# VHH binders against Tyrosine-protein phosphatase non-receptor type 20 (PTPN20), part 10

Target 1, 254 residues: Tyrosine-protein phosphatase non-receptor type 20 (PTPN20), of Homo sapiens (Human) (q4jdl3r159to412)
Amino acid sequence: IMQEFMALELKNLPGEFNSGNQPSNREKNRYRDILPYDSTRVPLGKSKDYINASYIRIVNCGEEYFYIATQGPLLSTIDDFWQMVLENNSNVIAMITREIEGGIIKCYHYWPISLKKPLELKHFRVFLENYQILQYFIIRMFQVVEKSTGTSHSVKQLQFTKWPDHGTPASADSFIKYIRYARKSHLTGPMVVHCSAGIGRTGVFLCVDVVFCAIVKNCSFNIMDIVAQMREQRSGMVQTKEQYHFCYDIVLEV
Below, E stands for the ipSAE of ESMFold2; O stands for the ipSAE of OpenDDE; V2 stands for 0.75 times the mean of E and O plus 0.25 times the DockQ between their complexes.

## First folded at step 4 (VHH)

Design A21 (from A2 with D99E S100R Y104T H111Y; framework vhh_7z1x_3)
Fold by ESMFold2-Fast, scan of step 4:
Structure A21 (fold): chain B 254 residues (1-254), chain A 125 residues (1-125)
Amino acid sequence: as target 1 above (254 residues)
Amino acid sequence: QVQLVETGGGLVQPGGSLRLSCTASGFTFSDYAMNWVRQAPGKGLEWLSGITSSGGSTYYADSVKGRFTISRDNAKNTLYLQMNSLQPDDTAVYFCAAERGYSTGLEDEYYYDYWGQGTQVTVSS
């Protein structure tokens, strides 16, 4: 396992980060050195504006799994985030972080505070229709309305609330249930998955989701191959040895 | 009583240089890997550089590679960051952080045992 992670780390993959490094886009990055590759970034609108997000396609046993891996939105990128969700016709957002952990802001609160007060954005209005608070995650149902057209889109956000400030969850069972529920909820477009930077916990989620789909279909899988595919499309996916080991721990508990 | 104290911050013009120091007390400095992390106004934490407990290996974020140099003096319980070719974008509060053993320096995990209070670096004319 450790040898696998070291082999992944030793690979220096070719890729350009020019879009993320543009002066006009600097304030749109949560972390200056966590950037999308130019070749796989998610362009916004006809002008192909920037957001810190990458398309991730993973192939296993002839099946393709399609995701958007992205950072936790900043106050300045909330409009961009919802534009990305709508333009890609995504119906599920998996949020693998609390807004604040250990006193550090991990993700801005990019959705409505209450059922009564919609979130007013420049191009969109987001309504919270209902929510359920479960032991390990929160389910929120949104209607996103594009102001110019009046078209509405249903989006389900699943926030995992029990990831510890350090390390990985003590019980893999809670995260397994979370991932399975997210896959069951998926209907349209790529699944949008984020944590704080969109590489660590996000990478674990993507890997485990593909593995569980393989198990259900009675297909073989290879964790190193899955992570390698992700890293070709977004740098640093599953970046710590602990997170990589956790992928194996989760799989073994199924 | 564990303490990490950063010094050497201040105002500098673009293209200038600064040397940050971090003095450690209350623990066995030579047993810990050391890191430099910064936070710009309104932004999250950004890992910049790491050095192993012996000083035998150093690591850098792409944003600072070739401009910044990390070093340590275990006899003096001191960590250093030599910053050259400073840019306005380097304006931030700079923290030193200690960990038992070396981590990959990840923004999401931050498995640091001890943190300093930070020192302000402002790059402006």
Scores: ipSAE 0.000, ipTM 0.137, lowest interface PAE 13.9, mean pLDDT 85

Design A22 (from A2 with A33Y G50A; framework vhh_7z1x_3)
Fold by ESMFold2-Fast, scan of step 4:
Structure A22 (fold): chain B 254 residues (1-254), chain A 125 residues (1-125)
Amino acid sequence: as target 1 above (254 residues)
Amino acid sequence: QVQLVETGGGLVQPGGSLRLSCTASGFTFSDYYMNWVRQAPGKGLEWLSAITSSGGSTYYADSVKGRFTISRDNAKNTLYLQMNSLQPDDTAVYFCAADSGYSYGLEDEYHYDYWGQGTQVTVSS
């Protein structure tokens, strides 16, 4: 298993990061070296403005699974994030991080702080309709209203809160239930999945989701192939050997 | 040789103000994210504030939001923390820390590239 991860790490994948490296876009990146490929980045609006996000299409057993893998939004990219969600007609956001972990800012609080006060953005107004705090994840229901048109979209955000500050979860059970709930909640557009950088925990989520769909359909799967497909579309997907091993561990739990 | 040197600490009365400075040498200061972190007696590290390499974005812990202001002067290789409305609970050793903004150590707590030696701030009457 570890030999597979080393082989993935040594693979030289062609791809350019010109958009992410533009001086005007540097402060839109949470990490300087975690950038979307030009060919798979998510363009915003008619001007194709930049956001640190990649379209990820994974093919397994004749089925295509469609995602957006993205960084945890910054204060400066909140409007861009919601624009991306709305333009792609996405109904599910999987957030696999707390806002702050071990003194490190992982993600800005990009949604309304209460049921009473909507989040006012340049082009959108985001309303928190309701929420449920469960043992291992939080469910938030949003209505996203485009100010110019008055059109609204229902978005479900699922925040996994039980990932440890170091390593991977000791028990796969909570994360399995989380992924299954996210898939069950999915209706329209690509599923938007993020952690801090949008490659590590995000990659684990995508891999496991595809594997569970394969199992349900009684289809074969190959974790190395799934991760390789992701890495062709966003560099560094499944960031550590521990995360890669966890993909195998979690799958063997079912 | 790389150095981060904090100055401006000392004894101050509750409700008072202090301005901490952190002077960097031996690396390209303008390429680094800068952080302020403190450690109170008998407690662990607490992250307080961060500023991007250009100074265009700033971040604060809830415990200091509205009271502390982070800033930097890249021409002088200096980071600042303006601390207002100081409380006894702000008593701690204050460290500046430099982060290259690269992804290495992403899963590690307090993974900063360079640290200062710290400066003592005591808030007492």
Scores: ipSAE 0.106, ipTM 0.509, lowest interface PAE 4.8, mean pLDDT 88

Design A5 (from A2 with A98R H111Y Y112F; framework vhh_7z1x_3)
Fold by ESMFold2-Fast, scan of step 4:
Structure A5 (fold): chain B 254 residues (1-254), chain A 125 residues (1-125)
Amino acid sequence: as target 1 above (254 residues)
Amino acid sequence: QVQLVETGGGLVQPGGSLRLSCTASGFTFSDYAMNWVRQAPGKGLEWLSGITSSGGSTYYADSVKGRFTISRDNAKNTLYLQMNSLQPDDTAVYFCARDSGYSYGLEDEYYFDYWGQGTQVTVSS
């Protein structure tokens, strides 16, 4: 297993990061060394503005699974994030981090702070309709309203709150239930999945989701192949050997 | 040669104020996010505040939110921490730290690549 991860790490994948490296986009990146490939980045609006996000398509047994892997939003990118969600008609956001972990800011609080106060953005208004706090994750239902048209779009955000500050969860049970709930909730567009940088925990989520779908459909799967497909579309997907091993551990529990 | 030098520490009474400064040299200051971190006697490091390279966004730990203000002057290569309503529990060595902006392969850890030597703040009567 660790030999597989080492082989993935030794790959020199072709790809350019020109958009992410432009001076005007520098402050839009949470980490300087974690950038989307130009070929798979998510363009915003007619001007194709920049956001640190990648389209990820994974093929297994003739089925295609479609995601957006993205960083945890920064204060300066909240408008861009919601624009991306709406333009891609995404109905599920999987957030695999708390806002602050171990004193480190992982993700800005990019949604309304209460049921009473909507989040006012340049082109959108985001309402928190309701929420449920469960043992391992929080479910939030948002209504996103486009200011110019009055068109509303329902978005479900699922925040996994029990990932440890370092390493991987000791038990896979909670994360398995989380991923299954996310898949069950998915209706339209690519599923938007993020952690802090949008490669580590995000990569684990995508891999496990595809594997669970394969199992349900009684299809074969290959974890190394799934991760390799992801890495061709966003650099560094599944960031550590521990995360890679965790993908196998989760699969063995199912 | 990268160097960060903190000044402005000292002894202050509870409820008092201090302004810390960190002067940077040896790199393009305006390209890096900067942070303040402290270490109280016998305790670990506690992150307090961060500011983006332009100064457009600031972030605070809950323990200091509303009392401390981070700011920067890119023309002077200087980072500031305005500390108000100081309490005995704020007694610590205060460090400025440069955010590397890199994950070094681990997005789950902060990577401050350069630290100042620290300045002592003592809140006591």
Scores: ipSAE 0.095, ipTM 0.506, lowest interface PAE 5.0, mean pLDDT 88

Design A7 (from A2 with G50A S57R; framework vhh_7z1x_3; at its last look DockQ between E and O 0.01; V2 from the best seeds 0.00; counts 0 for: pae O 9.7 > 2, placed apart)
Fold by ESMFold2-Fast, scan of step 4:
Structure A7 (fold): chain B 254 residues (1-254), chain A 125 residues (1-125)
Amino acid sequence: as target 1 above (254 residues)
Amino acid sequence: QVQLVETGGGLVQPGGSLRLSCTASGFTFSDYAMNWVRQAPGKGLEWLSAITSSGGRTYYADSVKGRFTISRDNAKNTLYLQMNSLQPDDTAVYFCAADSGYSYGLEDEYHYDYWGQGTQVTVSS
């Protein structure tokens, strides 16, 4: 397992980060050193504007799994985030972080705080329709309205609240139930998955989701291959050997 | 010899004001974003406010928005937090923290580069 992770780390992958390194886009990155590849970045609108997000396509047993891996939105990128969700017709957002962990901002609160008052953005209005607080994750149902067209879109956000500030969850069970619920909730577009930078916990989620789909279909799978496919589309997916080991731990529980 | 030293804490009456200062030495202060974080007795760390390296943008937690103001003086290597309308639940140790914005490859293990030792603020009658 350690040798596999080392082999992934030593792989020299081609890729350019020119868009993310543009001076005008610098403030749109949560971390200055975690950027999307130019070839797989998610362009916004007719102008193909920048957001720190990557399309991820994973192929296993002839099935394609389609995601957007992205950073936790910044105050300055909330409009961009909702634009990305709407333009890609995504109905599920998996948020694998709390807004603040250990006194550090991991993700801005990019949704409305109450049922009574929508979040007013430059181009969108986001309504919280209802929510459920469960033991280890929160389900929020949104209606997102584009102000210019009046078009509305239903989005389900699933926030996993039990990831520890350091390391990986002690028990795989809660995260397994979370991922299974997210997959069952998916209807349209790529699933939008984020944590703080959109590579560590996000990578674990994507890997495990593909593995569970393979198991359901009685198909073979290879964790190293799945992670390698992700890394060709977004640099550094599954960040640590502990996260990589956790992918195996989760699979063994099923 | 990197140091962040907070001053200006103390005892204040509810509704009162305090101004905290954080003086930096041993690094290029103007290259770092700065944060204020507090820890109430028996509680975890709570982020309060951030200011960009240039001072051009500021950010606030909802719990302090409209009451606290973050500012900096790069010529003096000093960060400030002006605290108004103080409440008993603002009682905490207040820390300043410096942020380069680089994860060094590890978002889940990312920490602020430098932390102060903290200054006690007590809001009591």
Scores: ipSAE 0.495, ipTM 0.761, lowest interface PAE 2.0, mean pLDDT 91
Fold by OpenDDE, look of step 5:
Order: C-alpha cells, then structure tokens, then sequence
Structure A7 (fold): chain B 254 residues (1-254), chain A 125 residues (1-125)
C-alpha cells in the first residue's frame, strides 16, 4: 500500500495552473498551492469565470463516474459556489469538513443559519427547508432560487462531521454510511464534493464511492488506478498516506 | 452490535388489533428516522409508515392510513406500530428499519441502514 502511494506521486503530472495563478483569481483560492488544472477546472458562466474546482471523471469497469471536487467556499466565493452547483445541475453536495477545525476556518457557511431566514447572495437566495443532525453527518435540504430567473432548485447537502483534524475517521462504518447515503441521494449532474482544500478527504470520498459502486455492480476495481485517474485531473487527490491507507481499510469493512 | 428486535406479532382475527414494538440497540436511535415495512408471502417489500427522528412527523401508506399508527419513544429506544382493523391481506412479516435518509416510502431493501429480523403477523378467522 505504501509503495503504491509513493508511486502515485508520479501521477501528479505537470499541468497548467494559469487561471488559478492570475492575480485577479488568487484571492479566490483558499490555499495558494492547491489549484485546479486549466484543463479540468470548472468554468462559470459564459465568461468562464474562475472557481477553484475541478471536474473529475473516473472510469471503472466500463462505467464513468462524474464529480466536481472543490475547496470549501470562502466568504467571497459563496455566490460562485452556488453558481457552479446550479449550472452543473448538481443535486447533491458532499461536505467533508467542519466550518472550523483546530481553531481555524476551513469553510464558510454557504447556507442559511436558520429555517426562517434565507441566505441572501448577489445572484441567489438559499432557503433551508429542513435539516437533520445525525451522529456522524448532517443532512440539509435547500431550495436555491436564481434571482435573475426566479427558478428554484432543490439541493441536498451532506456534511460529514466526524473526520478528525488529523488522521482518519475512527469509525469506518460511519463514513461508509455517509458515502452510501450520498450516492443514493444523487439524481442529477456531477456530485459536488468538497473538504477544505478539495483534495484530501474529497479524494477519499471519490475513491470509496467508486469502489462501492463497483462492488454493487460486481465489478473489479483497483484503488491505485482510481486514485491515479483523480490525480491526473486534480493534483494531490488523496493527499496523505494515511488517507490512502484508509481507502483500503474501508473496503475491508464492506 | 446494531440490533433491531421486533415483537408483538401473532395470530389475530379480522377486525382485531395488534401493537408491534421494535427495540433498538448498538446505535443512536434518536438520530434515525424509523420505518415499518412488511413482506407478504410471494410479494415484494411494502412500505407502511415512517416517523422522523424526533417523532415530529409521521407518514403513512394509503393502504394503512387511518388504521395504523406509528410512534416512538427515544428514551426507551423503541418504535411502535399500533395496528387496528386488521384484515387478512395484512398478513405478512413486519420489519422495522432505520433510515438516516430524508426520503420516505421506499421499498428498496438496500435503502435502509438497519433492519430487524421481522415479526410474523397473521390475520385469519
């Protein structure tokens, strides 16, 4: 497993990060060293505006799995985030981070703080219709209204809350349940998956989701191959050796 | 270890009543919506009723609406189903199922997180 992980470093192929490195876009990145490839970044609108997000396509056993991997929104990029979600017709957001971890902000609230008052953005109005706090994750149901058209979209957010600041979840089963729920909730568009940087925990989610789908379909899978595909499309996917090892551990629990 | 144990099933005459119980252990019961699902011989799963984690909302299939009542006691980790005006076509194995999801009324066996072993209900004269 460790040898595989080391070999994957070679899969971080040199790519172009021109869009992410533009002076006007630098402030839209949570981390200066975590950028999308120009070839796989998610363009916003007709002008192809910038967001730190990447299309991820994984092929396994003849089936293609389609995701958006992205960083946790900044205060200034919340509107862009929702634009991305709606433009891609995504009905599920998987959030694998808390808002604050280790005393630092990892992700801004891009949703309303109450059922009573919507989140007012420049281009969108986000209503929290319902939520459920479970032991390991939170379910939030949103109605998102585009102000320009008045069109409403239903979006489900699933936030995993038990990934520690360092390491991996203590309960593999909890994360399995989380991923399975996300998959069964998915209806349209690419699943939007984010943590803080959009590469570590996000990468684990994508890998395990594909593996679970393969198992259900009685298809073979190769974790190294899956992660390699991800890294070709977003640098650093499955960021640490512990995370990589965790992918294998989870599979053993299924 | 996660367990859901159904009790209260048995033989009853048409028009009779039964009260099923489902006792949960090994997980945080109050975090999950709970469902009753049944399976008659030779038939597929039929969703009957759901109750939210807090017990604030209940849902019923048309087939049991007005006759069955779902409730829960989170302090006792127990789910209940009061069944009144039972009919022969209510004969089935009744399962309680835990669901972390938001959707109700699904009859997919893979949808629910945890299942009980089931309890037999037979309605016959």
Amino acid sequence: as target 1 above (254 residues)
Amino acid sequence: QVQLVETGGGLVQPGGSLRLSCTASGFTFSDYAMNWVRQAPGKGLEWLSAITSSGGRTYYADSVKGRFTISRDNAKNTLYLQMNSLQPDDTAVYFCAADSGYSYGLEDEYHYDYWGQGTQVTVSS
Scores: ipSAE 0.008, ipTM 0.282, lowest interface PAE 9.7, mean pLDDT 92
Fold by ESMFold2, look of step 5:
Structure A7 (fold): chain B 254 residues (1-254), chain A 125 residues (1-125)
Amino acid sequence: as target 1 above (254 residues)
Amino acid sequence: QVQLVETGGGLVQPGGSLRLSCTASGFTFSDYAMNWVRQAPGKGLEWLSAITSSGGRTYYADSVKGRFTISRDNAKNTLYLQMNSLQPDDTAVYFCAADSGYSYGLEDEYHYDYWGQGTQVTVSS
């Protein structure tokens, strides 16, 4: 398993990061060295404005699985994040981080704090309609209203709260339940998946989701191939040896 | 030249209170999230509290929640920690630390852009 990860690390993929490296866009990146490829970045609006997010399409057994992998929103990019979700007609957001871990802000609170006060954005109003706190993740139901048209869109956010500060979970059971729930919740558009940087835990989520779908269909799968496909579309997906090994650990448990 | 200077430490009896200050210079204080971290004698660093750059959100470690209050005054470039109900195991050197959110890093690494030199807090009879 470790030999496969080292082979993936040695593969030098061609790609450019010109949009993310533009001076005007540097403040929109949570980490200066974790950027989307120009060819697969998610554009915002007609002007194709910048957000640190990548389209990911994974093919396995003739099926295509479509995601947006993105960083945890910054305070300054919360508007952009919701615009991305709406423009892509996504109904599921999978958040695989707490807001703060070990004293570091990993993701800003980009949703309304209470049921009574909507989040007011430049072009949108986001209402928290309901939530449910489970042992391992929190389910939040949002209604997002575009101010200019009155058009509304329902979004379910699923926040996994039990990923350890360092490494990977000792037990895969809670994460398995989380991924299955996210897949079951999907109706429209790509699933939007983020952690802090949008490559580590996000990569594990995407890999395991594809594997679960393959198992349900009694189809073959290859974890190395799945990760290779992801890395062609967003640099560094599945960030560590431990995360890569965890993908295999989850499969063996299922 | 960046500088973070903690003040307000000292000797206090159990159950007492102290207020720490951290004065910043050499950078735009209002662009940074601020943190308090402590190191007890012979122990590693322990994160205590964080406050966003605007002051709009605060976070606390379970060990200090309900006893400590973080705040900031961006006009004075000063971060505060009000410490109440102090106990002997709160004895440590207390540091302030700044995080821009735009620094380099791996997803799971802890890295602050700037650190203070620390102030000693001693809780004993």
Scores: ipSAE 0.013, ipTM 0.408, lowest interface PAE 8.5, mean pLDDT 87
ESMFold2 (binder alone), look of step 5: mean pLDDT 86; pTM 0.867

Design A8 (from A2 with S57Y; framework vhh_7z1x_3)
Fold by ESMFold2-Fast, scan of step 4:
Structure A8 (fold): chain B 254 residues (1-254), chain A 125 residues (1-125)
Amino acid sequence: as target 1 above (254 residues)
Amino acid sequence: QVQLVETGGGLVQPGGSLRLSCTASGFTFSDYAMNWVRQAPGKGLEWLSGITSSGGYTYYADSVKGRFTISRDNAKNTLYLQMNSLQPDDTAVYFCAADSGYSYGLEDEYHYDYWGQGTQVTVSS
């Protein structure tokens, strides 16, 4: 496992980050050194505006899995985030972080604060229809209304609330239930998955989701190959040896 | 030499006001987002407020929204926290912290680039 993770870290990957490094986009990045590749970034609208997000396509046993891996939205990128979700017809958002951890902002509160007050954005209005607070994650149902057309889109956000400030969850079972519920909830478009930077916990989620799908289909899988595929499309997916080990630990539980 | 020095702490009665200052030296202050974080006796760190490098956006924790105001003066390399309507549960050591926006590879670590030593605020009659 150490040799695998070290081999992934030493791999010389192609890719440019020109869009993310543009001066006009500086304030759109949560972390200045965690940027999407130009070739896989998610363009917004006809002008192909910038957001710190990457399309991720993972292939296993002839099946394709589609995701958008992205940072936790900033106050300045909330409009961009919802535009990305709607333009890609995504119905599930997996949020693997609390808004504040260890005294630092990990993700802005980019959804409505209550059932009574919709979030007013430039092109959209986001309504919180209902929510369920479970032991390890929160389920929120949104209706996103496009102001120009009046059409509405249903989006389910699943926030995992029990990731510790340091390390990985003590219980693999809680995260397994979370991922299975997210997959079961998926209907349209790529699944939008984010943590703070959109590479560490996000990478773990994507890997485990593909592995569970492989197990259900009675197909072989290879964790190193899955993570390598991710890293070709977004730099640094699965950040730590501990997160990499956790992928193996989770798989062993099923 | 990099330094963040907090001043303005002290003893104040409930309902009173204090203004904290944090003076930066040894780095380009205008390139860093700035934050105020406190630690009450026997408790963990609590993030209170943040301001972007330009001052264009400010953020507040619910516990202080409407009572505290963060601001900065990039020409003076100084960060401020105006604290109004102080309550006994605001008693804590208050820290300023500078954030370059670099992850240094780990989004799950507590990685403000620079921290002040803290200033004690005590709200008591």
Scores: ipSAE 0.423, ipTM 0.719, lowest interface PAE 2.3, mean pLDDT 90

